VH-VL binders against 7-cyano-7-deazaguanine synthase (queC). Designs and how they scored, part 6

Target 1, 227 residues: 7-cyano-7-deazaguanine synthase (queC), of Persephonella marina (c0qst3)
Amino acid sequence: MKQSSSIIILVSGGMDSAALLWLAKKEFDKVYAVSFDYGQKHRVELDFAKKLTEEAGVEEHFIAEVPHLKGIKGSALTDRSVEIPSEEYPEGPPVTTVPMRNLNFLSIAASFADIYEIENIGIGVHSVDSPYPDCRAEFVSAAEAAINASSVMVAKKKNRITVYTPFLGMTKTDVLRIGLELGVPYEKTYSCYRGTIPPCGECATCRQRIEAFRSVGLEDPWFKKER
Short names: E, the ipSAE of ESMFold2; O, the ipSAE of ESMFold2 at other seeds; V2, 0.75 times the mean of E and O plus 0.25 times the DockQ between their complexes.

## First folded at step 1 (VH-VL)

Design o02 (framework fv_ofatumumab)
Fold by ESMFold2-Fast, scan of step 1:
Structure o02 (fold): chain C 227 residues (1-227), chain A 123 residues (1-123), chain B 107 residues (1-107)
Amino acid sequence: as target 1 above (227 residues)
Amino acid sequence: EVQLVESGGGLVQPGRSLRLSCAASGFTFDDYGMHWVRQAPGKGLEWVSTISWNSGNIGYADSVKGRFTISRDNAKKSLYLQMNSLRAEDTALYYCAKDIGYSSSWYEAFDIWGQGTTVTVSS
Amino acid sequence: EIVLTQSPATLSLSPGERATLSCRASQSVSNYLAWYQQKPGQAPRLLIYDASNRATGIPARFSGSGSGTDFTLTISSLEPEDFAVYYCQQRSNWPPTFGQGTRLEIK
């Protein structure tokens, strides 16, 4: 049953945010989307985000710039001199870490939520053991508290803003099963950190995506031999 | 109004160094990434190097990596290219170019160009 | 790196005619394709960015189209000042790369 409420979804163009977007369209009356331009090497992902939000039929799709994260040195996602690794995530924060990325993203989304009087902010965080500190349950809880303490809408309407994290604690395979049931067009999603078309198949996100599809008995649409 | 003016080119022997400068005017220099693009005589365009608005992110073409250093001085509204260990294949007209993207955006499309400065490496 | 191949290498037309210039990418660049004009002795000038958006001050006779691997620059009615070399450039994948150029010359 659809909630008589609104949500703004953080849409990257990747498979997890696509599943979240389709779930939100099922569960909420009004769905807004925000995508972030932070100078990432996989900026083709923004094109996929635009196509996904258009197909889903969102109320409005915002593209927010995060200028202090653009040109950041040392992160393989933003520093063009740093190679994207072909290994799975190592112990500790990986070289693809962008400092406070999800904190910046949630705060920007919260500004849109406050302006448009939207009661929910959706983020597709899933793994409990994510190597990224800003993808964990503790972070989400703290961010929600800070958002509500700062919100003009909350003060005015007395409604709390909820950070909607339906996939928290799930594996990528669990999220994929949900998305397949919802009819997500995974051939229109893009996750490669290198930003190549076709996707490289070697970076951590490509490997996780390929393995998730194999775990449900399917081939990733990007890597099917007939495509 | 808006312009970029390159200087520092010249004739140089292989293995030596040159420093190119680019003076910007008519726009807020601090808000944009900057690039060096070169063109060998009678040939096409080749991207050489990029620097973000705050010097926080820098990139180089593989052909110049380890030999060239890009830098900027926002107070002086100037872009630089330090070229070390020059080779005959570095002979080209060197253009200073402004990124179209605002506020450290890596747009990597070039909306304003200087007239270029010629570098000739004798061989 | 992505290779951009432009065709034809040389296009000979008269003022008033329609010009169609092609750029083909070795792999998909989505819509992250720009077009530049370069006249002899001058710096390049940005015409089109993101496949179809005209840069500031560029006349309406210039238009871009295409996506993925196949792109076209169209000049609807050639003016004398349009005879120049045209380059396509991609920003989809690092490093940014240029095509080899198409020379548009007067017939």
Scores: ipSAE 0.000, ipTM 0.444, lowest interface PAE 16.7, mean pLDDT 81

Design o03 (framework fv_ofatumumab)
Fold by ESMFold2-Fast, scan of step 1:
Structure o03 (fold): chain C 227 residues (1-227), chain A 122 residues (1-122), chain B 107 residues (1-107)
Amino acid sequence: as target 1 above (227 residues)
Amino acid sequence: EVQLVESGGGLVQPGRSLRLSCAASGFTFEDYAMHWVRQAPGKGLEWVSTISWDSGSIGYADSVKGRFTISRDNAKKSLYLQMNSLRAEDTALYYCAKGRYYGSGSYLFDYWGQGTTVTVSS
Amino acid sequence: EIVLTQSPATLSLSPGERATLSCRASQSVGSYLAWYQQKPGQAPRLLIYDASNRATGIPARFSGSGSGTDFTLTISSLEPEDFAVYYCQQYSNWPITFGQGTRLEIK
């Protein structure tokens, strides 16, 4: 039997959140999922999130809109006038940065957790050297403190909400190894920032994904000659 | 302030039954998961059973599944362990333990009683 | 089930010395690892939870570290009352499991 606890997982449809979803199904009794529509160019990723959560067998999958993030100027993920770069991340925050994206996502997930009395929020942040400020340990700790200070469930039941970050400090390759052991159907995950089918193979997320698979002696399912 | 007082232990023959009780005070009993953990003479700790605050989630160690039943009465602030078909290997000090206040920490043990001894022998 | 292996089985030290106790998990438990102290004739006492957080009232000389499969409990300068048995416990996966214990004894 699994632990008598519940978790809501932030699911993007990409590799890291898929690994997190499968890990959560192993570790928690009840698993919920939330995905975010913030006007991103890779909106087709939401279709893959729906398929992944259906296959994993979550209790419920929520789709939350984040309208104020739609059309953010200067971000390649939301601003149609800015091209998705075909190069690896430069020094400093990349042009694909959406300001305070994970803070917005965690606050929305915390609202669901409070309403549905869910005790854990899972987010697939990883890598010590993340270029995104809202993917760091300091941010996660501060966000968890703020969530607990404002939670009606925590005040009423004395149960804290834990921000569950099992991949913090891991490389994308480390996360992939875990996902492969868990049986994640990576052929059903989608990471391309351009939103094309097939994936472009040239944006930062496509390049990182291809390299992660090669690092474990495999080819990315999307780019296998035999697919 | 938190107190857990176990009772119901004793000497019993193999194949018989025994019912342990744990009386809780000093905290809001109905808000916390409760647990039984045992320790055989000279051995380490072994988790036996867990029950959530609302009795909606219950777990057992493989060694006791089908023989032991955990239950609680929130109005009486009491935890119980019904032990059937007792075996020599069930001989141990049985502790009542309280889950901690946070979510995943419901399954770690922040307060323990002093335990009640169960000896199964002919 | 997740097996927790503690080492050493017995550690003989003198007051004032540093104690380092290890707990190794057969698979990743993330940070869901706790440490307990048990003195003879007494119930266990929670020392550390979430791998590194001290429980209420636990002296600063006790510290925990580690994540995944390798965890350490450190007592920076042993006091006479610290000689006891120490257990690690995982709460990442069912069933809940404990290590076999490390006995800390006076030389």
Scores: ipSAE 0.000, ipTM 0.402, lowest interface PAE 20.8, mean pLDDT 81

Design o04 (framework fv_ofatumumab)
Fold by ESMFold2-Fast, scan of step 1:
Structure o04 (fold): chain C 227 residues (1-227), chain A 124 residues (1-124), chain B 107 residues (1-107)
Amino acid sequence: as target 1 above (227 residues)
Amino acid sequence: EVQLVESGGGLVQPGRSLRLSCAASGFTFNDYAMHWVRQAPGKGLEWVSTISYNSGSIGYADSVKGRFTISRDNAKKSLYLQMNSLRAEDTALYYCAKDLRYFDWLSPYYFDYWGQGTTVTVSS
Amino acid sequence: EIVLTQSPATLSLSPGERATLSCRASQSISSYLAWYQQKPGQAPRLLIYDASKRATGIPARFSGSGSGTDFTLTISSLEPEDFAVYYCQQRSDWPLTFGQGTRLEIK
């Protein structure tokens, strides 16, 4: 039985998935990428995902459409009637929560892994106290078990699919330190939930990004010129 | 059908102000970024300003920054450009333009529909 | 800012011929380039976006290609209505910029 060191990375165009992509290029022989079109307000992130995967030199970059999430109500990321907050995440699941988003994304990535015989799926989840239930260690373990129980590749070849989460338990600042050491082109990453160019600088993801750069003694490339 | 109708252009002296308007119809105005693009007589196209669907993000060309202000009124389906401290170099046909498709995920900030334009002439 | 340079400035051809128009970016813009057609007295019309995708209603004779810094608009067999000025535009970085234009005229 021959095994290849291969991985498919969930790439959003943001800082965390960019750091994951660069780490995967260092640690794995073959790197694939998948990005998701789910009706998000920050649709420009798909353009940045394309730039990042082109520069990283992946084997193939897949764009997967998730049409049922396009009509979902109640999430600030997909529902036009709900405003994107300008403050940091409050206690509990925030208004930007898309129900079971990462579960949908991992299941789609697992389909690509099964088809292309890829043995690892990478997702950039981080933080010990994530407000999103589908970003926690318990979720990752359960998803990996379900994927392996469902895989034709696993059943046929006796290989296991691993959900690769190297940043689990790290802060955004910790992930940024790793990415800087790896040489990630952060000027090509995009984090704004509002989907504006330039980024709005006031939503939770923009604020977290700006603070992360300040924590390491740097200015966010998007805001360096706007002092 | 998509229609964009500009108005407010005219002949003005240097240092004066002018306000352009653009009335939109035939699409869901509130879902799209809107733009102003100008063209000087016999010259090429120059991007002037962009405003996001909710006015949350605004951009300007360096040549007009601090002098021009873009705004929109989503209830009235209208786009505006307030032009202050006008210079001879601002003389151009000013187009209102709609962003491609808000839900066409890979193509923000391309201009798929344009108005007929309104002429601004700055001379003494 | 990203500068787009179009060549040639003027291209003189006859109906039925193939036209090839070039646009070169001062830095890599991936595939984030559009092509517009402008006829005298008219507003520009979007032809191609994301380097190679045809806009709604654009005839199949128009095609775009390229990535990075070098882009091409091809018109496979010129019709009389195709003689116009063509502009490229990038959305890769802020500010948005256009090329200076290529005038396609009848020989």
Scores: ipSAE 0.000, ipTM 0.427, lowest interface PAE 18.4, mean pLDDT 81

Design o05 (framework fv_ofatumumab)
Fold by ESMFold2-Fast, scan of step 1:
Structure o05 (fold): chain C 227 residues (1-227), chain A 124 residues (1-124), chain B 107 residues (1-107)
Amino acid sequence: as target 1 above (227 residues)
Amino acid sequence: EVQLVESGGGLVQPGRSLRLSCAASGFTFDDYAMHWVRQAPGKGLEWVSTINWNSGSIGYADSVKGRFTISRDNAKKSLYLQMNSLRAEDTALYYCAKEGYDFWSGYSHGMDVWGQGTTVTVSS
Amino acid sequence: EIVLTQSPATLSLSPGERATLSCRASQSVSTYLAWYQQKPGQAPRLLIYDASNRATGIPARFSGSGSGTDFTLTISSLEPEDFAVYYCQQRYNWPPTFGQGTRLEIK
């Protein structure tokens, strides 16, 4: 059973957005995708996003540039002078924090949703993202309210825009289990913060990814002993 | 200066084994993925194997899978290729090469440093 | 596996002439294509990465262009030291693959 509606998915090329994309293809009639170029060090992830959206068969894949976030100083994701850490996420906001990143991304996606009359915006936030202020349930609720207060589509008495966050209460392992059941091609996903081919295996996202696969009794396709 | 120096090549009979070594200097060895690339006499470049910085990600060309094993020792700043069940078609000059990395773009920039190569000849 | 096809196999030119070398991929590699130069008896040398970016120390006469499946390496005015074999390599999909090379020969 699919919803008789449309959705635009924020696709990064990583595991969580890939699982979200495959879930959306199962649950929605029309699936669009948007990916963001904000000068991130792991830019190669955008090419994996393109491969994933082609494999999934989306209606259209948009690439949006976010120039004001390019070269953000102090963030390990965009500032080349700041090293990508090798450890898991710390308690507070990590050095990979890009200020208001998800707010910028949701507002851009909302513009596409409004123009194309798309009723839902999907973002793959989940519990391990809690150190980032713009990945929390309170933020999602506030962003959805602001989007609807400013929407031309809503003002025309058409359907409201919903921010779809099915993974918000889940661990990365939970999301991986869902993706495996959906048939996500994880060999086409990429999340290394350092942007290396092959992935570095050291940064927080590589470590979380390896551990998630191990927790379900599998080897990460990137880190098998023989490819 | 940034350098890679290969060793361990030689003349061997089919079915036997060789272990190649590559000594790195002048850069932080444990930050980079490393490659083995070979070139048969008068022919082009063929990628053989890759290992990332912590040995967590390893890949092989189909022609050598199950016979060759890549490894690294970061403390010794050395890369290795264990070659088992050698065949005549493995005859080549074997290069080790360093993967380039650009922090600004966040992705690898080809193989930016190469060694001189070590010759492996497999014949009866 | 992505197959890279280089053309021509051999190119005979004189110093001062422009050289244009092609590399075609069996499927899109975006811009993740590198070019290498190999002189007789020497290891390969990285010239161009990400289709159009010149590697450190590479002279301005070398330039790369293209995206997707069709790529070009151009040498605007050949110097005697440029007569060598040139290889393209994709870094987009695993495993990495090389083209079979173009030999640039002096007339």
Scores: ipSAE 0.000, ipTM 0.440, lowest interface PAE 15.6, mean pLDDT 80

Design o06 (framework fv_ofatumumab; at its last look DockQ between E and O 0.03; V2 from the best seeds 0.00; counts 0 for: pae E 18.4 > 2, placed apart)
Fold by ESMFold2-Fast, scan of step 1:
Structure o06 (fold): chain C 227 residues (1-227), chain A 124 residues (1-124), chain B 107 residues (1-107)
Amino acid sequence: as target 1 above (227 residues)
Amino acid sequence: EVQLVESGGGLVQPGRSLRLSCAASGFTFSDYAMHWVRQAPGKGLEWVSTISWNSGTIGYADSVKGRFTISRDNAKKSLYLQMNSLRAEDTALYYCAKDSHYDILTGYQYFDYWGQGTTVTVSS
Amino acid sequence: EIVLTQSPATLSLSPGERATLSCRASQSVDSYLAWYQQKPGQAPRLLIYDASNRATGIPARFSGSGSGTDFTLTISSLEPEDFAVYYCQQRSSWPYTFGQGTRLEIK
């Protein structure tokens, strides 16, 4: 089923945004993608984002730089002096938190949506109990309201911009099941926070990814030990 | 109406092989995952194996991994379970079951329709 | 693997009474739990999916509740045909697992 609407997807190169991209290609008439360079240690993820968007066949893939987030102190994802933890998510906001990262990303995506008259912005947030404040339902609702209050397109009495969050409330395992059914090439997705090739297998995102694959009876393509 | 009819069960000696079949009708077979679930005499249910609609995802219980092979033929609307190196503990009624997953965003992986089962007895 | 423990193992009641069956998971399964009924000599029948949703054709006297690790199947007023074995099943994690069953018997 295809909608006549257009959507711009935030694509990181990771599993969740890849599933979202494939779902968007199934559900929307025109699919655009935007990826962000914010000085993250796992910038190699951008190469995977480019490969994924090319394979999906998007209308246009934008790469947006977010220079004010580069080298930000205190976040393990951007501050070179802070090591990436080799453990699962701790209680509360983790040391890998980049302040207002998704707010910056949605704002930039909203600029593209407004300029190109795109009606939907897709973001692959999931999990009701996310440790990141900018991945929760309350944040998404507030961001959508701010985007529509600021939109030139909306101000001219055109249709509102919708923030499309189909995976909200789902586990990473739920999202993986959807992506497997859609035919996502998971061997072309990358999630390691350390930015190593091969992925480290020890950071929170590597561990969560490995467990998600195990929960559906599969081995992560990056870490297959048996053939 | 949805119908699942299992066949191929029987009495077999330990170490031998047996192939089970399940013929499906009354639904679009190629759109649904299929499962094998077994029940030993007087015991509860044990999931054995799962195969997705396109055979892209296949899973096995640890007790049968490496010995059993699930497969499907969407054109023939049939599900199969090849059972090798059979053990006494594989003795059970084997059910073919349809997955309840109705669309891409539905997270249901439940067994909404079952066949009548086919009996496998592994005995010397 | 997630272990599902059902209690009681056997529940002896009379027609017209309320039955309450418990299923406890060794770790959270969110709401990804189903209940099945198996009558003697028959295949199991799906009753409840995603903790609280009745499957197609299931009478209103059957209801499910719970989330996380604690789940309950309630039969508000037992009919003679309800005396059967009941199984819970989780789909939160592979491998898929079933509880050991609760046998509902006539007193």
Scores: ipSAE 0.005, ipTM 0.495, lowest interface PAE 9.9, mean pLDDT 83
Fold by ESMFold2, look of step 2:
Structure o06 (fold): chain C 227 residues (1-227), chain A 124 residues (1-124), chain B 107 residues (1-107)
Amino acid sequence: as target 1 above (227 residues)
Amino acid sequence: EVQLVESGGGLVQPGRSLRLSCAASGFTFSDYAMHWVRQAPGKGLEWVSTISWNSGTIGYADSVKGRFTISRDNAKKSLYLQMNSLRAEDTALYYCAKDSHYDILTGYQYFDYWGQGTTVTVSS
Amino acid sequence: EIVLTQSPATLSLSPGERATLSCRASQSVDSYLAWYQQKPGQAPRLLIYDASNRATGIPARFSGSGSGTDFTLTISSLEPEDFAVYYCQQRSSWPYTFGQGTRLEIK
């Protein structure tokens, strides 16, 4: 069922956020979007995010700069001079992970939600395929509680802000199937970590995207000869 | 703590079939891609096949395409290699290997754990 | 397919010496290159991943460097247990390929 209220969607230009955007256009009356410029090496994704929100027809698409991540030293994703010395092989998330990314982004999106009196904040996390703590139900619940405790709108209106995570508990294949049903233009989404056009097809994020399409019996639109 | 135990090797005649198994423990099997790698006696390493965590993407070396089938059962934490139409050139020690952390965001992948191998000998 | 060529095929050195092993790719593999050690009768052991990162439990005397097409494994001071066969492996694209190996032998 179409939701009668408003939502702000975190849009990265990737497959999951695109599926969320198309789902939100079906489910909500007013859809806003926010994307983040934090100096990421693959900043071309912002261009794809703009294309997606343009095609979906959102009410407004905000671009938020994240100065502390933009200038932070020691993140291999944002600082070309950083090589992470390793005395041992780390288990778990690679050292190129941007620290607490979803926590930072949700708090900023919540500021927009508070200002524009938007009752829902959407993020395309799915926990089954991701080892990251900030993609789990426990994290989402904690972030939602902090947002509601901090919100001026909630204090004034006595309502609630909901962190909308429709893909939580799903695999990446499940999310892709939903997006295909919704008609997401996956040729306009972007996943390549190297930031090349066309996508390099060889980095792990490109390979994982190709694998996701193959898992549903399709070819990735970026690598189809017929498209 | 991570363990990979291959089984199902043996001596077979050319044209026959074998099914290899790999029992996994000590990690969340369903989070990782898995690989078969072989090593002919006195020779180097040769990648044979890869299967993604959900079996959605499967790759084979050209030398085995159409004859070998990789599969997995995530509930049983097991990896399989069905080898049909075996040839003398398939004689090798077959290793099961775990891919590194399955990371859709950053994509670093390497073979961090290997089994002991199971020997396949194809001879008349 | 990406061909990895290791040189030299055999390297004869004494304990305490510095070993330098080379791996050249037929096309760029960026930093998606690993090094493995294999002793007789044993499975391969991951030494270096992503060209330069030491795997868990690998002594500091092992280091990797390079990007693109030219890669080097260095053992700063050889120990008796380091005499083995070393393989490089690219993970940039399928088919995944290994170098032919460098046999590090005691002189």
Scores: ipSAE 0.000, ipTM 0.413, lowest interface PAE 18.4, mean pLDDT 81
Fold by ESMFold2 at other seeds, look of step 2:
Structure o06 (fold): chain C 227 residues (1-227), chain A 124 residues (1-124), chain B 107 residues (1-107)
Amino acid sequence: as target 1 above (227 residues)
Amino acid sequence: EVQLVESGGGLVQPGRSLRLSCAASGFTFSDYAMHWVRQAPGKGLEWVSTISWNSGTIGYADSVKGRFTISRDNAKKSLYLQMNSLRAEDTALYYCAKDSHYDILTGYQYFDYWGQGTTVTVSS
Amino acid sequence: EIVLTQSPATLSLSPGERATLSCRASQSVDSYLAWYQQKPGQAPRLLIYDASNRATGIPARFSGSGSGTDFTLTISSLEPEDFAVYYCQQRSSWPYTFGQGTRLEIK
C-alpha cells in the first residue's frame, strides 16, 4: 500500500540511509534523493550513494555542494590534521562531529522540497546509539517547525512538510534487521569514515557496523572471507 | 479546556490484540505531538510511544517495539495505540498525553496535559 | 537507555517544611529534564520543564535546578496538597525514561 505522495531522502551511501531509501520505495509514490559534498575525507561514499539510488530507481538524485563546511577546522571528517579515532565514541560530541551537519543538510533538502513541491523529507537518524546531537528527536522536531515556518509551498497550499524519521528510537541492529527484510544490498553500502577501500574495520563506525551484523548472526559483507 | 479521553481498555488474554483510542478537545490537535505512557499497578511511569503532529516522527519503548503501533487521525482529533501480542507485563493504566511543543522552535517535548487513563489487563 | 535514579525513595515531612528531591541520570541529559507530580488516583501533572522552568499555573514554591546528571526539585514551604509522588523524566534520547519516583509523605 504505496502512499500517493512524494519524498526526498538524504542519502549518504551508509547502512541507515540505504535502509531508509528501500523503505521509502515501498511506502511512497515518488522518491527523490539528495547527497552532500562537504569536503569529507570519505568522499567515496558519494559513489556508493549514486549506485544505491540508481538501483532503487529514484526520480532524481541531487548532489549539493556545501563548501562552507569544507573550511571548518576541528572535525576528523573534514580536517586532515585531526586523526579519525579507532575506539568507541567518547561520551561528549566526538571528534568526527561536523558542526550542525544535519541542520545544514535538512535546510538544503527543504529548499529542493519547496521548489519541487515535495511534501516529505526523509533522514535515517536514530537516537539510541548515536553520540551526535543532530540525531535526536528534539532536533528533528525543531527542524521540522523551522522548515514549515519558512516554506513558500506550505504558505501557498496550506499543506505541511513532514520530516520522516522512521528509525528514531531504534538501534543500528534494529535498522539493519529492517533493511535485511527489505532486501537492501549491504555490499553496496559504505560506512568507513577513513574513506579506504576496503573499509578500515578499525574506526568507530566500522566497528559498530561489524557488531550490528554479528548481533543478528551474520558477517559484514565487507569482512567476509572465502575458505 | 484541554481534554484527553482514553478508551478501549479491558481484560484480554495473552497473545491477543487490543486497540486504544484517545479523543482530544480544547486545543488544535494537529499542532502537537502526542504520547502514550503507562503505569503498571503500584509501579512508576513508563513511556510507551510518541508520534509527531504529522506522524513523520515515531518512537517506541524497547519493550513494545514490533508489537505496538501508534497512529493518529488529525481530522478526527484522535490518537490510537494498536497493541498486538499482548503479554502479562503489558497490564497497566494507559495514559494519553499532549506534548507541550507549542513553540517547537525550542525543540523541547514535555507532557503538559494527561488523560485519566484506560486500564488494560492481560490475564486468564 | 538513560536510567534516572531518584532519592530519597520516601521523604516524610510536615507542612511548612522545605522539601528537596534529587534525580540523578546515568549520563548527561543536558537540561532536558522534567518533574511531574502524581496524587493518588490522578494523572501526573507537569511541574517543571527544561530543568528549571515552572509550568503554567504551578505555584512559585516549586523550583527546579541542575544540569547534566544531577537535578533537584525544591518545594520551599510545603502545603497539604503537596504530599504526592514526584517523578523526573528525561527527553535527551530514546527511549524517554522516568525515574522510579519519590513519595513525599506527611510526618
Scores: ipSAE 0.000, ipTM 0.440, lowest interface PAE 16.4, mean pLDDT 82
ESMFold2 (binder alone), look of step 2: mean pLDDT 92; pTM 0.931

